# Designs tried in a protein design chat: VH-VL binders against Rho GTPase-activating protein gacHH (gacHH). Part 33

Target 1, 179 residues: Rho GTPase-activating protein gacHH (gacHH), of Dictyostelium discoideum (Social amoeba) (q86l99r1233to1411)
Amino acid sequence: SNKESLPFRRDVIEKVINHLRENSLDTEGIFRLSGNMESVRGIVKSFAHGEPNLSFEVHNISNALKHYLRSLDPPLIPYEFFLMLLDARKNEDAETIRNIFWKIPSDNRVVLTLLVDLMVKISENSNVNKMNSKNLSIVFGPTILKPRTPTLDRMALMTETQLQCGIIQTFIEDFHYIF
Below, E stands for the ipSAE of ESMFold2; O stands for the ipSAE of OpenDDE; V2 stands for 0.75 times the mean of E and O plus 0.25 times the DockQ between their complexes.

## First folded at step 22 (VH-VL; framework fv_umesolerbart)

Design t03 (from s01 with heavy chain R98K, light chain K30R; at its last look DockQ between E and O 0.89; V2 from the best seeds 0.85)
Fold by OpenDDE, look of step 23:
Structure t03 (fold): chain C 179 residues (1-179), chain A 117 residues (1-117), chain B 107 residues (1-107)
Amino acid sequence: as target 1 above (179 residues)
Amino acid sequence: EVQLVESGGDLVQPGGSLRLSCAASGFTFSTYWMHWVRQAPGKGLEWVSFISDDSSVIYYADSVKDRFTISRDNAKKSLYLQMTSLRAEDTAVYYCAKDKWDAFDIWGQGTLVTVSS
Amino acid sequence: EIVMTQSPATLSVSPGERATLSCRASQSVRSDLHWYQQKPGQAPRRLIYDASTRATGIPARFSGSGSGTEFTLTISSLQSEDFAIYYCQQWYDWPPTFGGGTKVEIK
């Protein structure tokens, strides 16, 4: 990826998530439909500077959050947890996933909790916003959970991606157990 | 007008390879998830593969996993399906389908793939 | 995977009569259930999405109902152009799956 990494701003992310919690639960295709890319870039810049610009419509804001999270290095879920989570998902081991989650650094864990909570709320209203847990997992799987070194083998990559999405889906569907 | 047009269907021998193409027009292709769905002669519909808007997420049916490869070129507004190690049971009309909220709102007319010795 | 079961396999109906098609899911799919119509030699066409919403251009005689595991497609007064195969489809969870289809034929 040619994307520059942006600084991790917990306070900014929390503000953005709170805004989306209040304004996006009934928005069709939230996090999935694209916003205006120029606006999105501007919003992302505001995140990096520590003061989120939330004066835009929710698709622009949600996309900005998505792009911002994607640009983080390390990702929201740090690299050291990637393989452990994938292995746990492969073995359908929710307990291990839970245990791994609670080993994540505090700031990351808090943000992840807030983000998944938002996803849960969105998914509960999927009849209106069309974003069930599966769809949200597709959007956020490779966004917040990724390997330090990209997988080169095609089949391995496909399996990896499916497990990434699966982990996020598990986070959403088993939220109260894991978080 | 929103349209999908498949091409590349042909007669091939078992073990052979074939690449299908789907040309999209009339909508912002790059923003939509896409699917391949196939239908064996006289049979029902079977989902084959999924690809997200930016190709970051790809899924395959178990029946084609490790043999088929889905890809897309958003600049060309095209969807592809590379098929390898083809089997007789892969014989079908292959449709590209546009995803709209987990439904397939637009279908191509399909392209016939026949695998026979 | 979520298995979609359609019944009956074949439905014989006279023109002007009501047709009722059933689709059952092995697990709840909430309202993430869609209906397609396919005529011979043609690609499928979306009829109903989200269990009960008619697609653009679909006549009012088509209606969908249900949630969870039981769904119904109803054609209130069958027209000559309605004789076709109808498929239900879910993508609540991976993989997307179709029912086996119901063939609506003229009685």
Scores: ipSAE 0.914, ipTM 0.950, lowest interface PAE 0.5, mean pLDDT 96
Fold by ESMFold2, look of step 22:
Structure t03 (fold): chain C 179 residues (1-179), chain A 117 residues (1-117), chain B 107 residues (1-107)
Amino acid sequence: as target 1 above (179 residues)
Amino acid sequence: EVQLVESGGDLVQPGGSLRLSCAASGFTFSTYWMHWVRQAPGKGLEWVSFISDDSSVIYYADSVKDRFTISRDNAKKSLYLQMTSLRAEDTAVYYCAKDKWDAFDIWGQGTLVTVSS
Amino acid sequence: EIVMTQSPATLSVSPGERATLSCRASQSVRSDLHWYQQKPGQAPRRLIYDASTRATGIPARFSGSGSGTEFTLTISSLQSEDFAIYYCQQWYDWPPTFGGGTKVEIK
């Protein structure tokens, strides 16, 4: 994360996700290709102030959402769920992942559902947009699922990152079971 | 011209260490995911490691995962592979490769690592 | 890990004739299957991506087909420069894996 955190604003995130659902499903490399950094910073500022400015090319909007979610503290999936989700993924236990998801606070759950549903829609059109569930998991794993206290051990960090991505991939691939 | 140039391959003894570098030019390096792929003499291609554009996601092949470290410096447009505890089985030409939609669209020329006593 | 199996290991073909190379995946990779050509002493180059799309600058005599678990690379009229080793590769899921290669040589 950066050293400055941003507030969680459900209403803003919902508007941005709905905009992307309407405008991004055919966009090659959505969430993976860069936007204009000055534009992205301005858009992120508009999100933080509760007045999302969506009058930009779609890559700027998707990058702004990604950067905004990365800057949340606590993250979209609150810290207390980190280790239990990783353990459930390590055991390949989708039922436990589902049970943990339903313990997440309701505002976070609604946003996470909308975000993962968008990822499902994008992945279903991956022949066009080139973003399958594995690609999206690389983008969103470390973005929305983070430990409260990061490890300094390289081997542990590697394992945690693989499990973070695996959880997002499970969310996308088993969406209708989990959500 | 889009180009990847590896360097740092050498002859080393088993248990030794080596650092490979890959210099990128002609494209916006900081926006692409990158890989290392190796090929033992007379053998096929073997994927080695992955690093995302911001280094937030890193993966290794099981054969190297506790001995190799991938890293990148986006300001210097450079990709690295730090290799330790080298074994005879690590003898190969090492390529850096640019990810394009789950394939490798640009490859370097390769750098030879030989592990022999 | 998704295992990629190529056949045959070696294919002997006369210039001007058709070569057909096979690649099988141990589970479905949908269309996320890619083909490379490698000449002696050179790095691989990408020929085909997403099962059937030719990379920029690849001659029309190269074509790919298939989906799911079975894939084919076809060279419709072999040229002297086409004698090389061909690899298939997937990264539908971790880790990226290659087939063992098919060497296409002059009959």
Scores: ipSAE 0.771, ipTM 0.901, lowest interface PAE 1.1, mean pLDDT 92
ESMFold2 (binder alone), look of step 22: mean pLDDT 93; pTM 0.937
OpenDDE, look of step 22: ipSAE 0.912; ipTM 0.950
ESMFold2, look of step 23: ipSAE 0.765; ipTM 0.891
ESMFold2 (binder alone), look of step 23: mean pLDDT 93; pTM 0.939

Design t04 (from s01 with heavy chain D66G; at its last read DockQ between E and O 0.86; V2 from the best seeds 0.84)
Fold by OpenDDE, last read:
Structure t04 (fold): chain C 179 residues (1-179), chain A 117 residues (1-117), chain B 107 residues (1-107)
Amino acid sequence: as target 1 above (179 residues)
Amino acid sequence: EVQLVESGGDLVQPGGSLRLSCAASGFTFSTYWMHWVRQAPGKGLEWVSFISDDSSVIYYADSVKGRFTISRDNAKKSLYLQMTSLRAEDTAVYYCARDKWDAFDIWGQGTLVTVSS
Amino acid sequence: EIVMTQSPATLSVSPGERATLSCRASQSVKSDLHWYQQKPGQAPRRLIYDASTRATGIPARFSGSGSGTEFTLTISSLQSEDFAIYYCQQWYDWPPTFGGGTKVEIK
């Protein structure tokens, strides 16, 4: 995708995550259900300017965060860690995943920790919000973990995506061990 | 009315190929995750494949991985299952199903695929 | 994968009697357990979702209970139209899995 990347704003992301932690844990389909696209675009724009507009409904805010994270280049998890994480996931090696996580640049690591913490809290309330670790992983897998060069092979792409989702699921389910 | 309608089921020889279609109506197809589920004659239900709303995430059962391809056209409100290297054990009624919070709340009527020499 | 085990495989019940169907998960699925009814020659129909919530149009005689690994579908008074196969299903984790089904037949 040739979409313009937005600047990485740790302070903004933290504010948005805190807002969602306080206001979205019981929201059905949080991060999954679509918001108003016009509103979402406006909110994302506010992120870029350094002051997040949090006056909107939580689906709009969560979708804005998702869209913003998706647009980052490099992604929240930098490209150099992509293959290492995938390999670790293939081998079901949580220790290696943990070790890789702690090599991520500090600002990215802090944001990732906050984001996954939010996912954990959401997943704990999945009986209400319907967003268990698996569903959150489907949403965030391809959002925050991406290859530098996409594969053209359909089957390889599928496997890659499954591993992406699996890594996010591992982050959520083994949060206290990894983070 | 919310509806799913499968088509494309046929009799094919082992090693053959077949493409199934599922036409959706009565709801915003593009916002839903979709599944294929099959049922062999006289047997239970078996999940086959998953595709997310934007096709970014796809999963297959191990029994069909590498042979089947799920896809969707949101503009046409259609779900597809391309089957290759068909085996006798693939003989089943194939259902498309809409996902709603990990449950399949809408099912098509199914289409029969028979693999026989 | 999470293995879903239904019991009994066949349940013979007289009209008007109570039917109790069991579904066990090999590991916890919390409340992400759903029930389907399938009549002969028809597609499955969602009956209960989230362990205990009746789907739209489902009669009150159907109820679901349980959490974690043990679940129950109860038909308080079996009607003639209730003779069918019932399946439980989870998608708490990959892959989605179904139980083997319980056939409710006329005694």
Scores: ipSAE 0.928, ipTM 0.956, lowest interface PAE 0.5, mean pLDDT 96
Fold by ESMFold2, look of step 23:
Structure t04 (fold): chain C 179 residues (1-179), chain A 117 residues (1-117), chain B 107 residues (1-107)
Amino acid sequence: as target 1 above (179 residues)
Amino acid sequence: EVQLVESGGDLVQPGGSLRLSCAASGFTFSTYWMHWVRQAPGKGLEWVSFISDDSSVIYYADSVKGRFTISRDNAKKSLYLQMTSLRAEDTAVYYCARDKWDAFDIWGQGTLVTVSS
Amino acid sequence: EIVMTQSPATLSVSPGERATLSCRASQSVKSDLHWYQQKPGQAPRRLIYDASTRATGIPARFSGSGSGTEFTLTISSLQSEDFAIYYCQQWYDWPPTFGGGTKVEIK
């Protein structure tokens, strides 16, 4: 179980994203298909200690990145930005989303830019890898954008999740305007 | 053999409730995104609901939002649709469908739900 | 939502002849368009995905083409088992939507 919160390590995430950028753009189902769970756990542990082990099949590395990002506390997008982003998405306000992005701490902004740039590159090759912006938003929506206190109301939770996915989709589709 | 088998369709009064089940076999159910799709008698196909592999993302058609609940049990390789506040317009054959790259590559045989007084 | 419009609603064709089915999207879906065949009393089955890729086990007489908003399913040299209803479907964006169907029947 990877229930423990993990430290934010910008340098580790940069190395992993650059590796995926060089090795995953043609990979069918990248970020959606499973890896070997034992390998994935070992890779995630290497991230937490600052020495990413990238000597694995690419699905194990992409799954490890995904699980690492899920384990961050605070998340990649800090908690205080959650409600602002959801409201801006609800109003279809890309300009406000851009303004909020530039208020996020600089290390988080750099990592988010690299991650979304990778998603843009993947989505541009979706005829091969099968992962368009909508598919990637399903994978990453609840992964990097989280409330400080999750709602217990089932209907509200579904609405929040839809807006979380929508924000990621906006990041990918409007990348050059926002980032 | 890869297959999906729906069950639980029945004749129900308006305002009633019904729970549909879909049993999966022959593939790793826990790694697939799943849908419900329905077809009213003599009519076309209508998408109903979506659930991701770990249930973290769920969507509904506007026509059923607030009345239907999709869920899954990966250990039992089963997909569910809890239906409440049923209306005559919900009368249809309900299919569970496996998502493969935005298309539905495997369908069940369907289960008939009839909502009538 | 993206509206899918199929034409004609009914197509009458003799066995051995060519059938051409049209599907139009209300906005671009790029190549994220899929075709299904449905026979009476059966579930749909996938024929073509990603506009032009034939699903496993589908005969070569079925072909798909198009991108953006305009798509075509072509059945060359129709066989007796090809008389069915055909649906197009997209999930380029939420929600997934189907066309109204084209019934291919014996002339």
Scores: ipSAE 0.767, ipTM 0.896, lowest interface PAE 1.1, mean pLDDT 92
ESMFold2, look of step 22: ipSAE 0.745; ipTM 0.892
ESMFold2 (binder alone), look of step 22: mean pLDDT 93; pTM 0.939
OpenDDE, look of step 22: ipSAE 0.912; ipTM 0.950
ESMFold2 (binder alone), look of step 23: mean pLDDT 93; pTM 0.944
OpenDDE, look of step 23: ipSAE 0.915; ipTM 0.951
ESMFold2, look of step 24: ipSAE 0.765; ipTM 0.893
ESMFold2 (binder alone), look of step 24: mean pLDDT 93; pTM 0.946
OpenDDE, look of step 24: ipSAE 0.915; ipTM 0.951
ESMFold2, fold request of step 25: ipSAE 0.713, 0.736, 0.705; ipTM 0.882, 0.887, 0.877
ESMFold2 (binder alone), fold request of step 25: mean pLDDT 93, 93, 93; pTM 0.941, 0.944, 0.944
OpenDDE, fold request of step 25: ipSAE 0.926, 0.927, 0.927; ipTM 0.955, 0.956, 0.956
ESMFold2, last read: ipSAE 0.725, 0.742, 0.742; ipTM 0.889, 0.890, 0.893
ESMFold2 (binder alone), last read: mean pLDDT 93, 93, 93; pTM 0.944, 0.944, 0.945
OpenDDE, last read: ipSAE 0.928, 0.926; ipTM 0.956, 0.955

Design t05 (from s01 with heavy chain T31N; at its last look DockQ between E and O 0.78; V2 from the best seeds 0.84)
Fold by OpenDDE, look of step 22:
Structure t05 (fold): chain C 179 residues (1-179), chain A 117 residues (1-117), chain B 107 residues (1-107)
Amino acid sequence: as target 1 above (179 residues)
Amino acid sequence: EVQLVESGGDLVQPGGSLRLSCAASGFTFSNYWMHWVRQAPGKGLEWVSFISDDSSVIYYADSVKDRFTISRDNAKKSLYLQMTSLRAEDTAVYYCARDKWDAFDIWGQGTLVTVSS
Amino acid sequence: EIVMTQSPATLSVSPGERATLSCRASQSVKSDLHWYQQKPGQAPRRLIYDASTRATGIPARFSGSGSGTEFTLTISSLQSEDFAIYYCQQWYDWPPTFGGGTKVEIK
């Protein structure tokens, strides 16, 4: 919330995602359970400097990735796609969501693809790690998809958030169709 | 000891408002997703609302949407349910429940809300 | 929403006998199925989570099985304290939903 915006580093994100792909699929509560905040902050700083510190426990690394993604401005999914995606989700229109995805800038699209791929893999092992597509969407919805202007109305905000989560859930569940 | 304690249940008239509280103790409240679940007299369990650990994600049952507001204060280890425009069908024992991997592993004792003229 | 259907609504069993409770989901919930016990005047208590894992402090006579859409709670030898209402619950998808419950009563 009060965090400084960090630079978007595709190479760093890819390294982190690859690490998590190899080391987190059977981790209970991955991306959900909190790590050590001091460690997490340190890892996030390493992201900003271009060399991710991946020597930490996987919960610290996954939380660092969450925090880093949350701090991006613009978000991983750029602002101009926010309303279009929400509208598509309202209409349960996966085709439109797919079309919108492919309009996202290439670097963002690549990272988003890798991230959601990781989520898919995690969700497939949800019996062990307890992170199904719904749970992952709760974690990542407001993290990577945000409006340029915050919604002030409480009810509208709640609806918005549900749609954000729904979009991420769609990404996970319809991965092969969208990506 | 891990514990949840609900309070605030009362008798109210239709259209009235009421705020329920749930006090958590014995665990790191801020690390858990929380739910409200209610049970009408002699009836089954009905999920009411969800709130994530940092309040960033909130869901409501269709039956209470736009009327109820879930919130939490992690510093106070408290969960809240603000109820407005109450209806007779909202009469129930309301439970706060801790979420552990999509199951409700800890329940409060419940607090009774009665909506009647 | 995913509809959870429990059967039977009421199960009459003698002490010491086996009780078998069924829970069916309208669509697959994988293993995201949980069982609760509720006694009169008390809050629900978690018995089984993830379809087959006993919660802490739950006696071995309770067991859960199943996956996808069909689940079973079994009480191998019913004790006097086991007479209660049992609910199944899913949160594989929104919204979380409960079955209608099965009342286990003394025969």
Scores: ipSAE 0.918, ipTM 0.952, lowest interface PAE 0.5, mean pLDDT 96
Fold by ESMFold2, look of step 22:
Structure t05 (fold): chain C 179 residues (1-179), chain A 117 residues (1-117), chain B 107 residues (1-107)
Amino acid sequence: as target 1 above (179 residues)
Amino acid sequence: EVQLVESGGDLVQPGGSLRLSCAASGFTFSNYWMHWVRQAPGKGLEWVSFISDDSSVIYYADSVKDRFTISRDNAKKSLYLQMTSLRAEDTAVYYCARDKWDAFDIWGQGTLVTVSS
Amino acid sequence: EIVMTQSPATLSVSPGERATLSCRASQSVKSDLHWYQQKPGQAPRRLIYDASTRATGIPARFSGSGSGTEFTLTISSLQSEDFAIYYCQQWYDWPPTFGGGTKVEIK
């Protein structure tokens, strides 16, 4: 609809992820519970301006990161890799997923590595924070992996969504092999 | 009081269509992932469908994935299940359920769908 | 998909005695295993989540244990209101699945 795309700022995303790594691993429902939407919007604006404001309750910051990543165009995983990754996941081919990851532009790879590493650390503490790899894949699948042109076919859309989530779950569960 | 109330269950012929609704109250509906779960008379529980809080992730059981459509309206605090091409094996009580940490912590009382000639 | 197998299908137990219900997963679900109680004509009620954590308001006589593929629900000193059908459920991976249920009835 009227949603504007936002610029990719590697340095901002790194600061935000490092903040969450230090402050969110014990937080119940991190990335899943909502924040105050007025605060979240303001924090997202600060990300886009290159001056992240992290003086907020942690759920507002995690929601702001999530919304910022959704607003990137192109997305964190550039459009050209979408179908390759889905096909590799469909074939259960982790080696090909690894090879595709290493073809992604360097700045995007660094941010993906930090983001997925954060998700690994969160999932390893899921008995406390309630966010396992499957839950995180639901949050981040459509957030960072999306097609240039969404399909209108209902069955194709469902299959794509399942594969999107599966790829993120594979990233988390096979982190040390892929990254 | 936290509640989920299903409606729209009816007697329909095979091949027919039906739309189920689930009205949520007493909690912030837009914060929660939601499910439909069904139970055939005298049988166990069967998961039917999932929708994330912003509808960006949707899943169906294989038995219904080409015939049922889950949706939600967060402004109206409502969950829906559009059913088409109904079969006798779809006869069940349909529950809406709130997801909390991979379990279903709040259930409605269910609405009965009967598919019979 | 992950198949959940409950045994026994029916368990006859005297009031005041202990009931032990089994749930097995076809592959590891780690601790992502949940238990529900369902009384006739009613919706299910969550008892235990994450294998061993009692839901709010659930009496201490209900306890869950296990991890991986083998899980147990134990009801110590059964009360009259505990005679019901019990289901286990996982959502470690898609799709969420339930066991077939164990009916706990009066001996």
Scores: ipSAE 0.794, ipTM 0.902, lowest interface PAE 0.9, mean pLDDT 92
ESMFold2 (binder alone), look of step 22: mean pLDDT 93; pTM 0.944

Design t06 (from s01 with light chain D93E; at its last look DockQ between E and O 0.80; V2 from the best seeds 0.83)
Fold by ESMFold2, look of step 22:
Structure t06 (fold): chain C 179 residues (1-179), chain A 117 residues (1-117), chain B 107 residues (1-107)
Amino acid sequence: as target 1 above (179 residues)
Amino acid sequence: EVQLVESGGDLVQPGGSLRLSCAASGFTFSTYWMHWVRQAPGKGLEWVSFISDDSSVIYYADSVKDRFTISRDNAKKSLYLQMTSLRAEDTAVYYCARDKWDAFDIWGQGTLVTVSS
Amino acid sequence: EIVMTQSPATLSVSPGERATLSCRASQSVKSDLHWYQQKPGQAPRRLIYDASTRATGIPARFSGSGSGTEFTLTISSLQSEDFAIYYCQQWYEWPPTFGGGTKVEIK
């Protein structure tokens, strides 16, 4: 990939997640409806500089968070945890998933906890916002959990993607056990 | 005017290959999740495959997962289904469908695939 | 995979009368249940989503109800254009699945 990576800024991500928690729980299609690309790029730029500009319509902010998280290198869940988590999911081993989560660096764990807690709150209101745990797993699976070297084999990619989404869905549905 | 138009359906022998296309117009294709759904003559509807807006998530029905490949080109507003190792039971009208809140709110007219010797 | 069972397979109804179509899921899909109409030679058309919400442009004579495993589509006064096959569909979990359909025909 020749896509330029962005720096991890825990303080920025915390501010953005807290803003969305206060403003998005009853928003239809949150994380799925489009934002204005010019606005989204400007918001992402503000994240990278450590001064998040949250004076925008909520869909622009949610799209900016998605773009920012996709652009992290390493991703929010660092590369060395990818295969271990996928294997634990394949074996339906929630205890191992929990153990792996607690080995992730502490700044990443705090952000991941806040992000998944937001997803839990959104999914609890899915009758209003239309975003259940399955929908959110489609949005966030490949966003925060990805391999260092993406496969070009379509069957391997499908299998990895199903497991990535499954991990996120497990995080949401078993939040209080894992986190 | 929102439209989906499938093409590429044909008569093909068992074991053959075929590529279906779906052209989208009248909406922002790149922001929608998309599906393929098929219907054998005189039969009900069967879901075939899913692709997310950025192609990061892809799923297949078990009956086709080893033989079919879904893809999309957001710049061309097009959805594709590459089919290989075709069987008689793949004979169907193939629809592309737009996902809205876990339902299919827009369907194309369908394209007929016939697998027969 | 969640099996969707529709009954009856065929429903014969006189114009102006009420039609009641049933859809049962093999496990709870909560309210993630959708209804489609398909006329001969045409693609399906979405009627109802989320069990009870009418899609844009669908006449008020169509209504959906139910949750969990048992769902109903009601057509309160059948019109000539309503004779078609009706399908239910879920995507509460992977994969999306359809019922076998109910054909509504003129008595």
Scores: ipSAE 0.760, ipTM 0.889, lowest interface PAE 1.0, mean pLDDT 92
Fold by OpenDDE, look of step 22:
Structure t06 (fold): chain C 179 residues (1-179), chain A 117 residues (1-117), chain B 107 residues (1-107)
Amino acid sequence: as target 1 above (179 residues)
Amino acid sequence: EVQLVESGGDLVQPGGSLRLSCAASGFTFSTYWMHWVRQAPGKGLEWVSFISDDSSVIYYADSVKDRFTISRDNAKKSLYLQMTSLRAEDTAVYYCARDKWDAFDIWGQGTLVTVSS
Amino acid sequence: EIVMTQSPATLSVSPGERATLSCRASQSVKSDLHWYQQKPGQAPRRLIYDASTRATGIPARFSGSGSGTEFTLTISSLQSEDFAIYYCQQWYEWPPTFGGGTKVEIK
């Protein structure tokens, strides 16, 4: 909320995602349970400086990634795609969502693909880690998909958020079709 | 001791408003997703609303959408349900429930809301 | 939404006997199925979570099984305090939904 935007570093994100892919699939509550905030802040700083510190416990690392992604401006999914995606979700139009995805800038698209791939892998092991596609979508919906201008109307905001989560859930559940 | 305590239940007329509160104690409230669940007299359980730990994500049952508002104050370890445009079918015991891995592991004792003319 | 169907609606069982309660989901919920016990005038209490894991403090006579769309709650030897209504619940998909409940009563 009051956090300053951090630079988008594809190489760092890929390293972090790879680390989490190898070390977090059986972690209960991955991306959901909070880490140590001091540690998380330190790790986020390391992301910003281009060398991710991956020596921490996996909850700290996953939370750092979440916070880092949240701080991006523009978001991982650029603003110009926000309304189009929401509209597609309203219409339950996975084909349109796929078409929109492939219009996303290449670096963003690559990172998004890696991130959602990780989510898919996590969700497949949800019996152990308790993070199914729905839970992951709750965590990442408003994190990586945001409007340029915040919605002030409370009801509209709630609807918007549900659509954000729904889009992420679609990414996870229809991964092979979209990506 | 982990505990949830609901309050605010009352008798109201149709079209009226009411605000329910849920006070949490004995656990780190701010880290948990929370729900409201209601039970009409002699009936089963019905999920009402969801709110994530940081309030970033909120969901409602279709039956209460646009009429009810869920909110939380993590500093006060409190969950709220603002109800408006109340209907007879909203008559129920309302429970706040802690979410642990999609299950409701802690329940309050509930507070009764009666909507009647 | 995923419809949860419990059967039977009422189950009459004698003390000491085995009680078997069924819960069916209209579509797969994997193992995201939970059981609650509710006694008259009380709030629900979680019995089983993740289809088969017994909650803390729940007696061993309670057990859950199943996956996908078919689930079972078993009380191996019914005790006097076990007469109650039992609900199953899923939140694999929005919205969270409950079964209609099974009332276990004394025969």
Scores: ipSAE 0.916, ipTM 0.951, lowest interface PAE 0.5, mean pLDDT 96
ESMFold2 (binder alone), look of step 22: mean pLDDT 93; pTM 0.946

